VHH binders against TBC1 domain family member whacked (wkd). Designs and how they scored, part 14

Target 1, 363 residues: TBC1 domain family member whacked (wkd), of Drosophila melanogaster (Fruit fly) (q9vgl8)
Amino acid sequence: MATAPRSLDTISLCSTVSSCPDRNGFYGGFQRTDKPKEPLSKAQIIAREKKWLYMIDNWSIYMSKNYKKIRDRCRKGIPKSVRPKAWFYLSGAYLLKKKNPNVYNELLEKPGNPTTIEEIKKDKHRQFPFHEMFLDEQKVGQIELFNVLKAYSIYNPKVGFCQAQAPIAAFLLMHLPAEDAFWVFVSVCDVYLQDYFIPGLEVIQNDAGILEGLLKKTCPPVYRHLQKHKVEPLLYMTDWFLCAMTRTLPWETLLRVWDCFLAEGIRVIFKVALVIIGASLSRHKVRKTCTGLCETLAVLRSPEEHIVEEEFIINNMMRLNLRVEDFQIEHTRQKARRAKQKAQQEAESSGSGNGHRRNMPTL
Below, E stands for the ipSAE of ESMFold2; O stands for the ipSAE of ESMFold2 at other seeds; V2 stands for 0.75 times the mean of E and O plus 0.25 times the DockQ between their complexes.

## First folded at step 3 (VHH)

Design pa5 (from p7 with S107D L108F; framework vhh_7pa5_2; at its last look DockQ between E and O 0.79; V2 from the best seeds 0.00; counts 0 for: pae E 7.3 > 2)
Fold by ESMFold2, look of step 4:
Structure pa5 (fold): chain B 363 residues (1-363), chain A 121 residues (1-121)
Amino acid sequence: as target 1 above (363 residues)
Amino acid sequence: QVQLVESGGGMVQPGGSLRLSCAASGFTFSSYYMSWVRRAPGKGPEWVSTISGSGDYTSYADSVKGRFTISRDNAKNTLYLQMNSLKPEDTALYYCAKSDYEEWFGDFDYWGQGTQVTVSS
């Protein structure tokens, strides 16, 4: 249940809290932006907005006949004015809402599991504490966050509530009306991050292995350094993946990564992670100062600002030539390794008469 | 002192081919990703292609994929770019680029003087 060290340290990273919010609603913290850059001309922005609105009006055709165009336009960045609607379509939430009229309101009328409700209440107050929507319990954002998380816990009782879901739901509520945000949230939790939040967290453990295998391929010296110092991936990547980077990236980078994530799926999160790990530890001089586990983790949990800047992240993740097939190969390898581990555990349990499965640690 | 010296540019007709070379010195060549970057007249730098230190991992910009091939000869400390099916849009000053990051392409921290490629008609 612990939060990532970077998230816990957001107040110490910002020495001031402003009396007024920035253009994104932040009074402080590392996601506040005092002087945003505007890379496109007014004419370019208008042209992109028109292209996006046309694609949305013809969504079925683009999805079936020209998906590459959708992907490429997401990689360029979705204009701020159309981004909420684009995300609603990219996620498939528009279909979920159409197929399930009144379901969200019906879920809100149900009482929910009392234990789950208590967990939600404890966790929702910690989400984006410097953002105007979530400052206190009387803000509409806090009420809507509770409602979305409660509705989801009833909608998918196999998951219920996982603390990592709260920042995702809060992030979506900053862009979308509550019911629309709920259906995007359902899609993200049940399709994009499928089975991530089931108790036991077995899927994230497989994905930690996949990340390690991809790191071995793309950045061998960093892989060897992590192996030497016994830095297991779950020690640094768990919050990145479970929260879909919402607690990890500066605001503008986060928006761009989500533009790609909703188009291309979980492999975007993998690529962003590889960029952070590679850039943070690739320089020999940095590895020399990382003489053990603690020093190495500190670097990964507090990456240099330039590494998490928008253009650095986007450009470097696109330069990674990791195709769907590369991910499938690693997925198959890790699934086989875990099945072998399970068989060994069950043989040990039956031989010892224990009957209890070996527990995996959580972070 | 890192030095990168590009060569092999020239004039070529559309549909033609050209091979660029980059002689590298002042660092352990085989330990670094190397990249080609180009700058068309009046435009900023555009990444073209990257290759890993071993040569086993390559990536290409969409605009050149299938037409350009990046390679390296670690015994000669030389990076190559084979350019086929050249188009007028490929006209640019081509730079060999190196990052400060070992086995990672990161940013383009070092580059040479460039070699001009001109595709006319």
Scores: ipSAE 0.047, ipTM 0.592, lowest interface PAE 7.3, mean pLDDT 84
Fold by ESMFold2 at other seeds, look of step 4:
Structure pa5 (fold): chain B 363 residues (1-363), chain A 121 residues (1-121)
Amino acid sequence: as target 1 above (363 residues)
Amino acid sequence: QVQLVESGGGMVQPGGSLRLSCAASGFTFSSYYMSWVRRAPGKGPEWVSTISGSGDYTSYADSVKGRFTISRDNAKNTLYLQMNSLKPEDTALYYCAKSDYEEWFGDFDYWGQGTQVTVSS
């Protein structure tokens, strides 16, 4: 997807700025908040930080013998001070960086594909435009964002650059030094979201089908409503999945979801999506106001604030009992559906090649 | 109004079994997911299990999986929790809960008074 933001969207963002950044660095935009956060006690924060640092110092042991503890601590939320290092380890980027000394710097010295470079330049200024790191072309964040995206396009030329990657790279740069952010970005794009960004975007279409099947199983009345009004998942889920929620969730929720995502993989994105869809449309009162496709999409694209609050999202995704097996069942069903469609299309193509029909009138 | 009444608690030795019941009234029982939540002394609420309105979908906390079974009888407006292989850490006040969301588990907006389960020698 190579579409540029509308001029109207840019004007709206510029009209909602503040003279001071919030606690997360935002001067404006929907992820800015003036609401106070009620943190854990100082003693609780310190205790969690110590536990995380100990796990990081013993990472191989925990990954091989006590992964459940890593997962459970991610679900509680990673303390802000250790989150960047925790993400670096959770993603496996620490191994990638160790195995590839100097590779990032070598990639930066290469010119890159000129067309791809121009696409990156056009898209990078749209990422978090009201965040202190990305306010203008001369900010270090903008320079680092260009460098990470350029390096990746050379590193994986099969993908090159997909616009949906820019918000992911920018998000990581808010937390990590440039080279570390690059290796986490490589892991996310090539492992967590494997093949999502290959031109044609076939994998996201398969995952849309999986999401629909899981919705049918977990929230049938909402599934039936979406079927009734012909609301296909790609109409609302594409940005959620391709950008890993970075343009969708309030900031604190986004951080918590990524704590889980880096520990548990893409299934977290599926579960968060199911929570948003289910909670947004599970009340008959809401479905009554959604008399068609447009009204239903509006609800899904602008979820009520309480639905996207961090504790609501985290608690409800955990209550979804969706195991790896449940995802594999849907994957197999989607593979069979595509094979049937392909066979039918080929049969119709062979029949369409018959020219026996008369088209000319008698003269 | 919504009313949830738990029963079936008691004292039992480790390894024993209990079956909890929850009588529901004041709403269309079959249209709502139902849950069991427990509160051990000095601790906050812990989700135990959830069952869909039809009964087709169930989910369990890791701490009880394989030992507890949630079920419902929609004709009798009753929710059940079969608790086997009980451990001292299962000692808690057990609540029947539902959300305000139709056919989805959401928040736990309505709770019963609870029934005490005590597991000790």
Scores: ipSAE 0.234, ipTM 0.686, lowest interface PAE 5.0, mean pLDDT 85
Fold by ESMFold2-Fast, scan of step 3:
Structure pa5 (fold): chain B 363 residues (1-363), chain A 121 residues (1-121)
Amino acid sequence: as target 1 above (363 residues)
Amino acid sequence: QVQLVESGGGMVQPGGSLRLSCAASGFTFSSYYMSWVRRAPGKGPEWVSTISGSGDYTSYADSVKGRFTISRDNAKNTLYLQMNSLKPEDTALYYCAKSDYEEWFGDFDYWGQGTQVTVSS
């Protein structure tokens, strides 16, 4: 519960490195893909691009009156050529940048908190080590990553820096110029993952309970397995949620999930988590090999390739189709449960337990 | 061998109702998520609804939510789809589909031959 699980990015550091980058800039690692060309025709791609550009040109109208169209187009996957601009608009970063001219540059000129700066310096080079932007400490990407994380730590001193933020910032820098990436990053940390990075783990504790409740409803045998072996959600879901899947999913799947995440928020991360858990442990033959905590965590931390394929994840997420109300109900239940647990723990700590009951004498 | 046999399709006017049934055999019915998927001529398959093995969890496509109800009778190895407030856009061949995973959505490994639903004025 104390230490976040080892990520798939860490495991992939031992992968074979190619002399040439793939189409997405990866020289190696689990996110490099040599998969076949996209099945969509050039005409279909162009049609989707034109629809996205028109939607962006009319963004305020779509956001206020036709958000369903934005959501549906995100679920189909955003065309590669318009994805950076789409993410900039979906996140609201375009408004943040417009309202805060020159603020990013002003933040970079500030010294920052010395302790926080040293933490950033120690962590930045761990992000996407096989990507062309981050292969070397001297690369522009490494400098930009430091700058974004430094600027944010000054922008939101309540958070400062959390190691889970580094993969998110690095991921955004692969798609956007540094200043634009910074404003998307601000939105992700302050809105989408609101209060996740504040010391105390209050929000993620609540969300762990929500995930368990949703799993109990969708896959009772898996829920029972996790309870039997005392597999607490924080042991496997912490990295998934805090990093918004950036350390977990293959590249094409990660892009598709983020297309949905920026449109629909944290509920997308819950749905992906449920798919990984359910698909990994639903088959009796797999659960039978998971005789305890360690075996179960190994499965959850390294899901089979087919489970994290883009179409599998997206189709399973759409079939889950959990509504906002489902999350609200579970959120309310979990808050009530934790309040009751805390009250009971406080009563026990005060010595109100079975220790001593002094009864008034009666006839 | 897995067999899925749909029935209950037909012709109705907009606003009408139909109940589809699917008789399943050749597998442990209660251990699998079951789904309804539809296909209009010239279009790809569209997922409609899913129900868990126990029946305690159901899920619906946005286009049918509030109008369709999926249910199952595990003692009879039968899946149902109650369709209310039918629209012309609901016109399609409706397929009963079995999940390839025990106790989870996954993909579909078996489909029935379909039952035609036609909604016309």
Scores: ipSAE 0.676, ipTM 0.884, lowest interface PAE 1.5, mean pLDDT 86
ESMFold2 (binder alone), look of step 4: mean pLDDT 83; pTM 0.844

Design pa6 (from p7 with E103D L108F; framework vhh_7pa5_2)
Fold by ESMFold2-Fast, scan of step 3:
Structure pa6 (fold): chain B 363 residues (1-363), chain A 121 residues (1-121)
Amino acid sequence: as target 1 above (363 residues)
Amino acid sequence: QVQLVESGGGMVQPGGSLRLSCAASGFTFSSYYMSWVRRAPGKGPEWVSTISGSGDYTSYADSVKGRFTISRDNAKNTLYLQMNSLKPEDTALYYCAKSDYEDWFGSFDYWGQGTQVTVSS
C-alpha cells in the first residue's frame, strides 16, 4: 500500500501544459528542470555583469595577458544578460564576422549541394519542438535554423551536414541573432569540434579511447564494469560529444557547461562525461542491478536528475581539474594503441602466417 | 559512526611548510575519494585538493598546484596534505572532507572539525 500523499500540486503540474513559454522560451521546460544551489544575490550578479562587460571592452588584453581570469569567470557562470555577447567573443566569432562582411548573406543566396539541402530539410523538424522559436515550420526560428545549416554546408563542404549539428545550431539561435549564431556555429564545428563531423567518425572513435583511459584512472570499478559487460563508449558518449551536451543536460546545467566549453574546449565535455559515468555507476548497489549491456546503457542514457543538476556537474568537473598534459598523455596512448591495432588488422588481412612484424613500437 | 579528525595546523611564516593529517574511521576508507577544503576568514569554503580511494588519482585547485601535495595511507586510514611555499592567502581553517559516493567525487557528506593554518610574519 503506497499511501504517499498525492500532492495536488504534483498532479496539477503533471497534467497541465502551459500556453505560455517559461523565461527561457520553453513550453513545459527544457529536458529536465534544475534548481541551482545557493542562488546569487542581486549585488553578486551586478558585480559579475560589470566584470564581464569590462573584460569584453578590453578583450584583446585579457585574451593575450590574462586568459586565466576569463577561464575562472566562465567557471563561475556567465550572467544571463551578458552570456550571448560573451559567447560571441569567447568563440572568436566576433573576429570571423568582422573578417567576412556579407559572407553569411552570400552563402544564403547560393543553391548548395542538393543532397545536403534535402538532408537538412528532413532534420530541421526534430530540434526543440516545444521552444517558441521552433513550434511552427513558418516560425522565424525554423527558417533561421535552415539558413544557418545551409550556409555552413556551403562554407565548409568537406563537412557538409551532420544530424548532430542541428541541435547545436538551434541552441545557438536561442541566444544570438542568426548571423552571429552562424559565426559561433562555424567556430564550434571547425575549431572546438574539429573534424568530428567528417564521414567515418575517426576523431570521436579516438576520443572514446581517451575517455576510457581517463575513466580507468578516476573510477577503476566503473571502468572494469564497462569492460566486463562490453559497454563500448560509442554506444553512450557519441551524442554527448557530437552535440556538445545539447541533447543531454537540463537548461541551466547546459548553459554553465557551455560557459566553460567555450573557454576551455572539448576537455570540458570529457569532464562532464566522466561525471555522468562516475556518478551514475560508482555506487556498488547500482552496478549490481546492471547485469549486462542493456541495463548499463539504460543508466548512462538516463542519468538520475541530481547527477545532471547545475552545481553537482560543475563542482564535480572542477574537482577533476584535469590538466592539458593529462589529455595529451591519454591522446598519445590512444594513438599508439590505434596504430598497433591497425598494424595487426593489416597483418591479418595479408593472411601472413610467418610472424610478420610491420610496426615496432620500440623507437 | 564516521569520524574525521584533523591535526598539524599552526602558525608559520611566508615561504614555510606544514603537513596536515586527517585520521578517518567508521567507513571503508580505501573506497572513498577524500578532499581538503579550506575556509578563510570572511570567505566561503574553497576546495583545495582531492585524492582517489587508491591514491592513483589526485587533483588540485589552481591556487595551490605545485605547492601542495595530497596523499593517503590506507593501511592507517589517514589522509595528508603537505603544504610548501605557504603564502598569507593560504591562511584558513582546513577541513578533511569525505565524498558521499564510493570511488567518485560526488558531494561531501562528512567534514572534520578543521585545523587552523595561519601564515603571517
Scores: ipSAE 0.592, ipTM 0.858, lowest interface PAE 2.3, mean pLDDT 84

Design pa8 (from p7 with Y101F S107T; framework vhh_7pa5_2)
Fold by ESMFold2-Fast, scan of step 3:
Structure pa8 (fold): chain B 363 residues (1-363), chain A 121 residues (1-121)
Amino acid sequence: as target 1 above (363 residues)
Amino acid sequence: QVQLVESGGGMVQPGGSLRLSCAASGFTFSSYYMSWVRRAPGKGPEWVSTISGSGDYTSYADSVKGRFTISRDNAKNTLYLQMNSLKPEDTALYYCAKSDFEEWFGTLDYWGQGTQVTVSS
């Protein structure tokens, strides 16, 4: 009786899993799916696979002269059988691996920062706990996840380890052998999510402002609701952006979003974020039930199933059709806003103002 | 009862212009995103353009960007599509479509007969 309640936690956890994994290796959790396989015919799948293999075999030509074809094919969804190879090429990891022979193995032989290594060891057990690769602490996936995160922390010591990186590395290991997953992971962290993981969260703070600006344009009632209830973007968007949706979306939707993300970059994550926010809060009936910060965050952190279905997300993203120029406008606006805020803070820090007057006659 | 009635289609030579109209009734027009969708002979539906309820946000398919302009008159419950520099590839039945969500894209609902646009010499 004195210790019995604590042992029941193990039983409760076990009761949430199936004895058999789904087609994607999930024994349970929100990313498990029992829905039918892809609705495309076998002939259509084979035709798309052949197109992708041809495109990969001629990759440099497509990248330089026909990027639109790569983008369009990613938006249609990459066939499951060629997705790992496609992601390896889309990310540029194939060039990184070629340029750096044996570097991954060399990084693994180094001891690394002891504090960082301990942080990685504590965090790895939290990733995809219902997936066959990560279900048990002694599974090969857990070892590979530790290795990828350790190697990256040594490869980029300015970042070291950030907790948000673990779901990304684990996700990539579900698709790629460890060394290939490592080079895709390097590209994602250093290029796609450039400077996101640097201490201080400066980039994500700027991107929060960009997201608000885009939301004000696309759905003013939702923008006003978030302002009224002081729902700051970092309270809901941080996990979406830092983890590239890996902890947020159902599995099939996540794969479709990453097909687009690797072709078009962070703009895809902005578009998905806008769809989740807009579709969740655009209806007056839903906003009426969200009387404050906590109720609004609950809706954003647990969007309705139909909103995160793959077809809904992709179709809404396509119709947003936000271009590079739209993001550049918001980026410029946020840069100006931050500069103005910094100038105001510096003026306030000067206190009385008399000793630092611009009109003071000096040599 | 929601009704969308398209008009303004016709036959035009390449490089010509047409202005499509959609008369909407049975819902609060100003609260919904509105879109144009087209279906060419033997092809599936293709999204063309969308406009927000306020009119402050517009988006276009790459194939029509710079040639087509979507607009709305909320006082008259009317959606417009100004089509310039028309190409043979623009030949299709054009449908006015209402979003199923207030103030967002959602899923597109279209119920009218459409208006036929034919671009040929």
Scores: ipSAE 0.596, ipTM 0.858, lowest interface PAE 1.9, mean pLDDT 86

Design pa9 (from p7 with W104F F105W; framework vhh_7pa5_2)
Fold by ESMFold2-Fast, scan of step 3:
Order: sequence, then structure tokens, then C-alpha cells
Structure pa9 (fold): chain B 363 residues (1-363), chain A 121 residues (1-121)
Amino acid sequence: as target 1 above (363 residues)
Amino acid sequence: QVQLVESGGGMVQPGGSLRLSCAASGFTFSSYYMSWVRRAPGKGPEWVSTISGSGDYTSYADSVKGRFTISRDNAKNTLYLQMNSLKPEDTALYYCAKSDYEEFWGSLDYWGQGTQVTVSS
């Protein structure tokens, strides 16, 4: 059966492309929105815009004394007109830029690592191919994307370039001028997704375990189904976490999730993942059709439209309302589990040398 | 067929405590997330708290965190809400709500008249 275009990891050449872009600049693809929803009155939009502008003008006070107000307003959705400026402030990029007024241009003048530069050149052509900013190699968006990724690879050589960074940088460039987008991107990679992109996949492996533990707690039958069919979290959650949902969610949902993500961090990505997994696999009749790993992955890679719609994701994420304590408990548990797994691997090699062989447990 | 019957409301002074109960029937209680929802006069419904089918996971609205405790007794098909340090702002009709999904918190379905909680001096 055909995988829904929305969940494809690569671009389908069979995708229908419109002659006119939507309001967000998309000529086609799963993120194109033909019927924009505007549930708020003009008066409500103006009121929210005024609140955001006042909050930004008094940003340091809100950050230090009233962060709850920032969080609550992000959860309601940031008005489209103020979203770029709000994201610039939420990420702390405004401080990074002020501290480093010429650094972006200085980084662009450097040659960089030749191997890394070639990988960036190959990957930039794959980002949002149906969006007006990235349709043509001659377009400023393609040039800006290369510049942001090159600059970052020099700024943080420990990371260099990871393919998952490209959709994040492209997404930010749809909202911000290149230098501002760069500093938001630095914050996302170095703070929000800290150490995710370094070789070894240690952080994402640990977070995969945390996701499993939270799923065991919130949706035990779904957890048991995934264990029974040996569906490892890295097979379905890696793209969701490394790309911060930029390749996964419909456009309006993605914007709302990022409003929350920049205020509350990676916990938002965990909550969205739990909503997608739980809603997709909670019903017994659906699990009955998922007879193995491939069938289960197909469901997770192509969630039903209503599950990824804006209000469903946001409302279910809010009602979940996971505490910091819940994440700390799972982090401790997963750290212990990984330590035991490492000890068993080391004990097996040492047992052979000592004349007492032990078999490693299989999943 | 599905029935949710709330009880335990009443009048209390600020700082007082109340324990609400919800008797559930007509569905496999232990397979559903359960929630408490409240509605003050002239206002829309406000979500208060949620508990997983097993009881291993709970969540609370920010307005009630640290003051309210949700719990359940699956053997008795009963949901509870322990309310401490009550404030005048907690005055509302309290409704027991069932998730529309099995084993997922989903959207909230609730029925009946609720139980009235009045916090006044």
C-alpha cells in the first residue's frame, strides 16, 4: 500500500503542484493549506498582538518574574504578525546577536571543512521543495540556507553538519532574515536539542528510552504492542525529535507546536510524540491490524489526518501536562537500564576470558 | 448505557476541604482515562485533572496543582477528587468525564448534572 505523502521521508515525484502558492508560500506537498482557518475575530487577534508586543518590550521582566504568562500565551498560539519576533526573543537569539554583532558575517568568510561543505551542498536541495523560497537553486532561500548551515558548522565544529539540521534551518528562514534565523538556529541546536547532533546518538538513544517509559505509564497496551513486535523507538521517533517535527506536522500544527517548543523545550516534542503514538495505536481494533513491525511503523509514519490537526495535538498535549518529575524519573530509570545493558555486554566478553560464558538476552 | 454519577459537593469556607466521588457504569472503567471538569456560572468548561486507567499517571490544571489530588478505585468503578485549600475561585459545578478513546486521554465526554461546590465565607 502507498505511504501517505505527509509521512514520506523523500519527495514523491507524483505529488500534485499548484500554479499558485498558498498564503504560506507552498505550491504543493503535505504542508500546503488550501482552506486557511481563522477562528479568532479581528478584535481578538489585535488584542493578542498588543499583549505580545508589550510583553516583548518588557521581555527581561517577563522572563525573570512572570514566565508563566509567556508560556500561557505561547500555548494559545502566537499571532502570525508577531511570531517571527516572538521566536527571536523566546529562543534568546536576540541576546546572542547583540553579544556577537559581526560573528555571522565573519563565519561566512571562513572556508569551513571541505567534506562538511559538500554534504551541505548535496542536502540543501531536499528542503521544502514545494515552497516558493526553495523551488529554485538561484532563489535567495537556497543561498541563505547554505549560508546558515555553513556558518553553524564553523561555529560548532563538534557538531559540524547533520542532515536533520537542514529542515530546521530552512523552516526558520521562512520566518526570519538570515542572520536572525542563524542565531535562533544556534539556540535550537545548542540549547533545545543539546548534543542531539554529535556522532554516537547517545542523547537520542537515552530520549528514546524516556519516551518508552512515558508511554508505558500513559498507554500501557500501546507500550506492550510495541515491545511484542520489537518496534524500537529510533525507527519512528528519530525524525520527529532531530528535526523538531518540521518534516512531520501539517503547517499550522507545526507553527503551534513550535510556539510551545520555544517556551517549554524538548518536553513539548515528547508530549506531541505521545499524542501521535497513543491516538494512533490506543484502539484495540487498530492494533489487531498491526500484525508486526512493518504494519506498526506504517501506522506511526502515516498518522490519520485528525490526529495531527492543530487543535487535537495542542489540546491533548496540554491535557497530558507532564511534570518535570515525570521526566526525571524516566531519565533515572533509562540511565540505569543502559548501564545494565553495558554491564551485560562487558560481562559477556569478560566471562569468555574467565572460562564462564554468559549469553546476552535478546529482545 | 454509560453512566457517570457525581457526588460529594457542598458548601465550605475558604481553606476548607471536600472529596468528590464519581460512580461509573456501562463501560470497562479500568480501560479509560478519567477526568474532572468544572463549570462556573456564566463560564465555559475548565479541565481540572486527569488520571490514566491504571492510575499510574495523573495530571492537573495549573490553577489546582498542589491543592487537588485525583485518584481511582477500579474495583469499585469509582473516581475521586480530593480538594484541599479551597478558594472562592473553585466555586463551580464539577463533572466527571470519560475519555472518548480507550487507553488514551483524548477528548472529554461527560454527562449528568454534576456536583455543586460553593466556597464562601
Scores: ipSAE 0.408, ipTM 0.767, lowest interface PAE 3.1, mean pLDDT 85

Design x1 (framework vhh_7pa5_2)
Fold by ESMFold2-Fast, scan of step 3:
Formats: C-alpha cells, structure tokens, sequence
Structure x1 (fold): chain B 363 residues (1-363), chain A 121 residues (1-121)
C-alpha cells in the first residue's frame, strides 16, 4: 500500500488540524465521499499501464489509425501512474508546448490587465481550500494557480478570466507541473469548451437547448416535469458545463469522466448531465415531491450519492444510445432557434424605439 | 390501471429464434420508455433492453447485443423483442416493464406476469 507524499513541514502543519491529508492530498476528503471500489489486480494494472505507455510512444499512429482503441481505453479508466502523461497527450498540450517554447514564462513576465488580475486574486483562495497544495496563500499551488490563470488571461484576452476557469486550472495542477497544466488548460478552454467563457454566455445558452432536446428523447417524463415547472437548464447545468464537472463529482468519478472527456469532448459532459438529470428525476415518487422550481433545483443540485458513483455514471453514460450525429442534429436545431429568437427580440427592441409607439397607453 | 401482458415464449433449440410480445393498456403507451427484463432460475432480475416512447432510442445489455432487437408499435400499444441466435444462457422468465432501465431495474413502475423462454441443449 503506498502512503501519501508528505514533508516534515506538512506533518508540522497538521498540529492544529486533527486530520492528515488522504492519498490524493485532501484534508477531510474531496467534495463528496467516494464509496470503496474493488481494486483491479496488480497484473491488470500493469497490463493497462504497458498498453498506455506503448500507445503514448506511438501516439500519432494511434490518433490517425486507431483512435477507437484510445477511446475504449479511456472509458475503462486510465491507470493513475500514467494519467498525467495521458491527459497531456489526449488534450494535444504536448504539441502546443513543443510549438511554443518559453511562451508560458514570457506570459508570466507580462503585467496583464489590472482589472483581470484583481479578479483572479479574489477567486484563487476558493479553489479546493483543504487540499495540501492550496491550504494558504504561501503554498506553491496557490502561486501556480495564480500564474496559470494570469498567463491564460494574457494568452487569450478575448476571454480574460471567468470564475469557472479557476477550479479547472486547480484540478489540472493537482496532476501536472505548472507549464504542462497551462497547456492542457489552454486546450480545454480554447478547444473543448470553445467560446464558453466569452462574455454573454451565448454558447452555453445554445447548449442548454441541446441538453433539453436530448433529454426529451432520452427521458420524456423528466423533460415534461422540467417544462411544467419552468425549470430553465441554465439554473442547474451552468456549473456542470463551465467547470467541466470539477465542482460537482466525487474525485474518482471526476477522474473517470475526465479520462473520457479528453478523448471524446463536450459530448461526455452532456451524457453525464443526462445521467444525473434522468437518474435524479426518473422516479414518479421523486417528481411528486418536486412541486415546483425550488424543489426540483434542490434535487438536481444535490444528486443522491449512488448517482455520482464512478461505475454508475460511466456505465449509464455508455448505455445512452446517442451518436455524434444526434448531437450535430440538435446543435443545428438549437442554433437556428437561438438565431430566430435573437432576431425576434432585436426586432421587438428596434420597434420599441419607433416613434409610432410613443403615444401608446400604459398597460 | 396499468396492465402488461407478455406472450411468445416457449421451448427452442440453441441457435433458434423467438419473438416476444407485450400488450400494454391503462396508460398512454407512446409517452413511456418500455423495457424487457429477465430472471433466470436462481438469479435476480437482469435488464435486457429498453426503447424510448418514440422509438428513437434503443439500448441493449452486452450479453444480447447483436442477437436481440427491441421494437414497438404505438398504434397497437405493443412492445416486441426479437430474439435470434438463442443460447442456453438465455433461459429465463421474460418480463415486459413500464419504464427505462437507464439506472437499474428498480426504476420500473410496473412489471408484467412474464413469459417463459427455455433454450434446450
């Protein structure tokens, strides 16, 4: 059995805190308690590790000719020992870093936008405050988190900083050295969650419609319940999507979901969301107690422990009969609906400025 | 009152085929996911397949994928399970269930009486 890494300083810091950090560096556990899972045999772990190392050594060939094998191995869960390197390759960060030598250090030397820097400083202390890396402002993790977020705000000034980015950056720093974490973070923000963090929330509004359309097909009773009680998707899905589940799922589930997310993209976040929504509200008895908006949101914001367990999420995500084409069709439909709604709203707003309406009586 | 009545079971040799039917009444059939669940002798219930109300989505247990096909006729309020390449391991009581086993067999609102399928070796 391996012990958690610790220094004499870390041990000394525990003098005022009754509990020591767990295997993953957390005091008091991560968000929710993970239920124990029957561990894989040592032979199975070694076999999976060897397969991953071979794939990484032959990465371009697997990406071009055998992507299905990468995807299938991600769905089985990446071995803990190779996960950081696998994520670095899956995200394409290895190419970004290779093409941009010293860029991370150059960005850190720049002053940045003063307003954005102050926003980052206010939020950094809220990320996993009971993890050994982030316990206080002098810890290396807090410094690295600030650096990654600052560097990105300069790298992509169109986005700058969004509070939802902080838990993603912190999560990556728990797995990767700062510069490597930065390039994975760039890929996540610019590719996987493309345009999500741009002011106006237009992309996530479109994706809210996609989620509703997919839910209508996969679980019509739940869809009808949400429509009846006017439960707008942005009220429950925003944190799930913008933070890529980093504030939602237990640690082991989050790792398994991210293994899939880096291979298959945003479709994984949609599937996880559908599982959480469906499992939380599929039972008539539960819907009967959800008499309105507030009761329904309470259920969705605090799903039962078994729903967010790694095997439950992964197995039920894989049971969803949703193909890439299903997402593309729904994306096209929602993009058209959003464009039409925007055009109608703009036409109504323009009409309100017309002199012909000046003398209308107040309702 | 919800009623689910299964039929089409019987004895068949390995490699044979059977088509199960489930006649549904007492609810708006097209609004609900429908599932097939089986119970082999001495075992608990095992989910087999699910179909959405519209028929747009289907799911299968790995043990039956490629051999079984679930379908529905909403005009006739009838659910079907076409079973091909039957194996001795498919021997079980087959139940029609109202609901979606996205999350477990326990999410079914109602179960039928079942129809026996026996695959002899």
Amino acid sequence: as target 1 above (363 residues)
Amino acid sequence: QVQLVESGGGMVQPGGSLRLSCAASGFTFSDYYMSWVRRAPGKGPEWVSTISGSGDYTSYADSVKGRFTISRDNAKNTLYLQMNSLKPEDTALYYCAKGYDFWSGYEFDYWGQGTQVTVSS
Scores: ipSAE 0.000, ipTM 0.182, lowest interface PAE 12.4, mean pLDDT 81

Design x10 (framework vhh_7pa5_2)
Fold by ESMFold2-Fast, scan of step 3:
Structure x10 (fold): chain B 363 residues (1-363), chain A 121 residues (1-121)
Amino acid sequence: as target 1 above (363 residues)
Amino acid sequence: QVQLVESGGGMVQPGGSLRLSCAASGFTFSDYYMSWVRRAPGKGPEWVSTISSSGSYTSYADSVKGRFTISRDNAKNTLYLQMNSLKPEDTALYYCARSGYEDWFGPLDYWGQGTQVTVSS
């Protein structure tokens, strides 16, 4: 069964909240988990915790000589007790903080860009509205969220603030003290999601094309369905990529995906997207009910519960086993396609004043 | 009635080759992603390879990349696994499995009885 719409602001919907938070601090919403699954014994959990702490104590050696073991342990899921420290190390934030010991506090003392500050103030109230840290303006989480986003907007003025950054910062603050969360956030925005948040959204438009190419290869019937009904990728994948799934996945699945994301990068987000799209639309019976754009988007926006369950996502993501070469091929194809599109627009512009009118892509 | 019947297993020396076949019946074979899964003695099932319904897309476990090739013949309702440069670690019972979703991955809903592959000197 589908939960509340994943990419929508739940505070604007008819909502039900509990008087008591769940184990993760959620009073309500689609990420609240009343009965978490515990497939591992206490002994297995302790053994995995000890292995992670040992790896962290020897981090530089593992990063340089045994990264495969770090990757494999991330894919199995990081134990909840060590996850914050593991994410701090995986992201390289520990080095950023060490290099910049006073920078976060110095950034907070600066006034910032007035327009950017106003935008941050408007968006902070929309992040995890049913979580104990962000439930209302009196909660410390709201103050910390404002501080992290303000500091980043000053740290990287080319980006400033993008609304999609807010759920990422809020998510990190649920796991890390504000300064540590800030440095993980810097790494996520500047390295993992490099150039995603620059005005114009050029990178996400390119990645939409890559996703289409991968989908055409992995599930041609679904690809044809999306083309037939003119379902442009930016209509369904933008929130998934820009927010790194933070507004999309159930809580336990989101944690498992981020364990992999911090180890393997954006390729993880592509794989998760392909699993959601393929599993949601692969069955002919489902495609037959999706007679147009709106019906197809409704399915993609609210996938069946079992599709976003953690083991389903992780196992199917691993089965895709897309190589770096697969992404390079699609990147090359997308670059060629955009160059051809630009050349066609320029040729049209030379013939008349209407040449800048966008034509539908031929595919 | 869905049936998957594997064949082509046997004993081979390290560095050798084997070609596994899986004869499918009772469903529209060309509509389903197909996979090879193996189970070594004392271990759980390990996914080996998957091929899309049309054969246009294939994926492999890291342990077999560059050595194994999955293929299919939709006209004959047959799935294949070409295994080259075999290692002792490849010793396992190999299963043909159907993906539960048409034209995509999904839970494996039907498995064959398996064919034994033994790699030893």
Scores: ipSAE 0.014, ipTM 0.522, lowest interface PAE 8.3, mean pLDDT 84

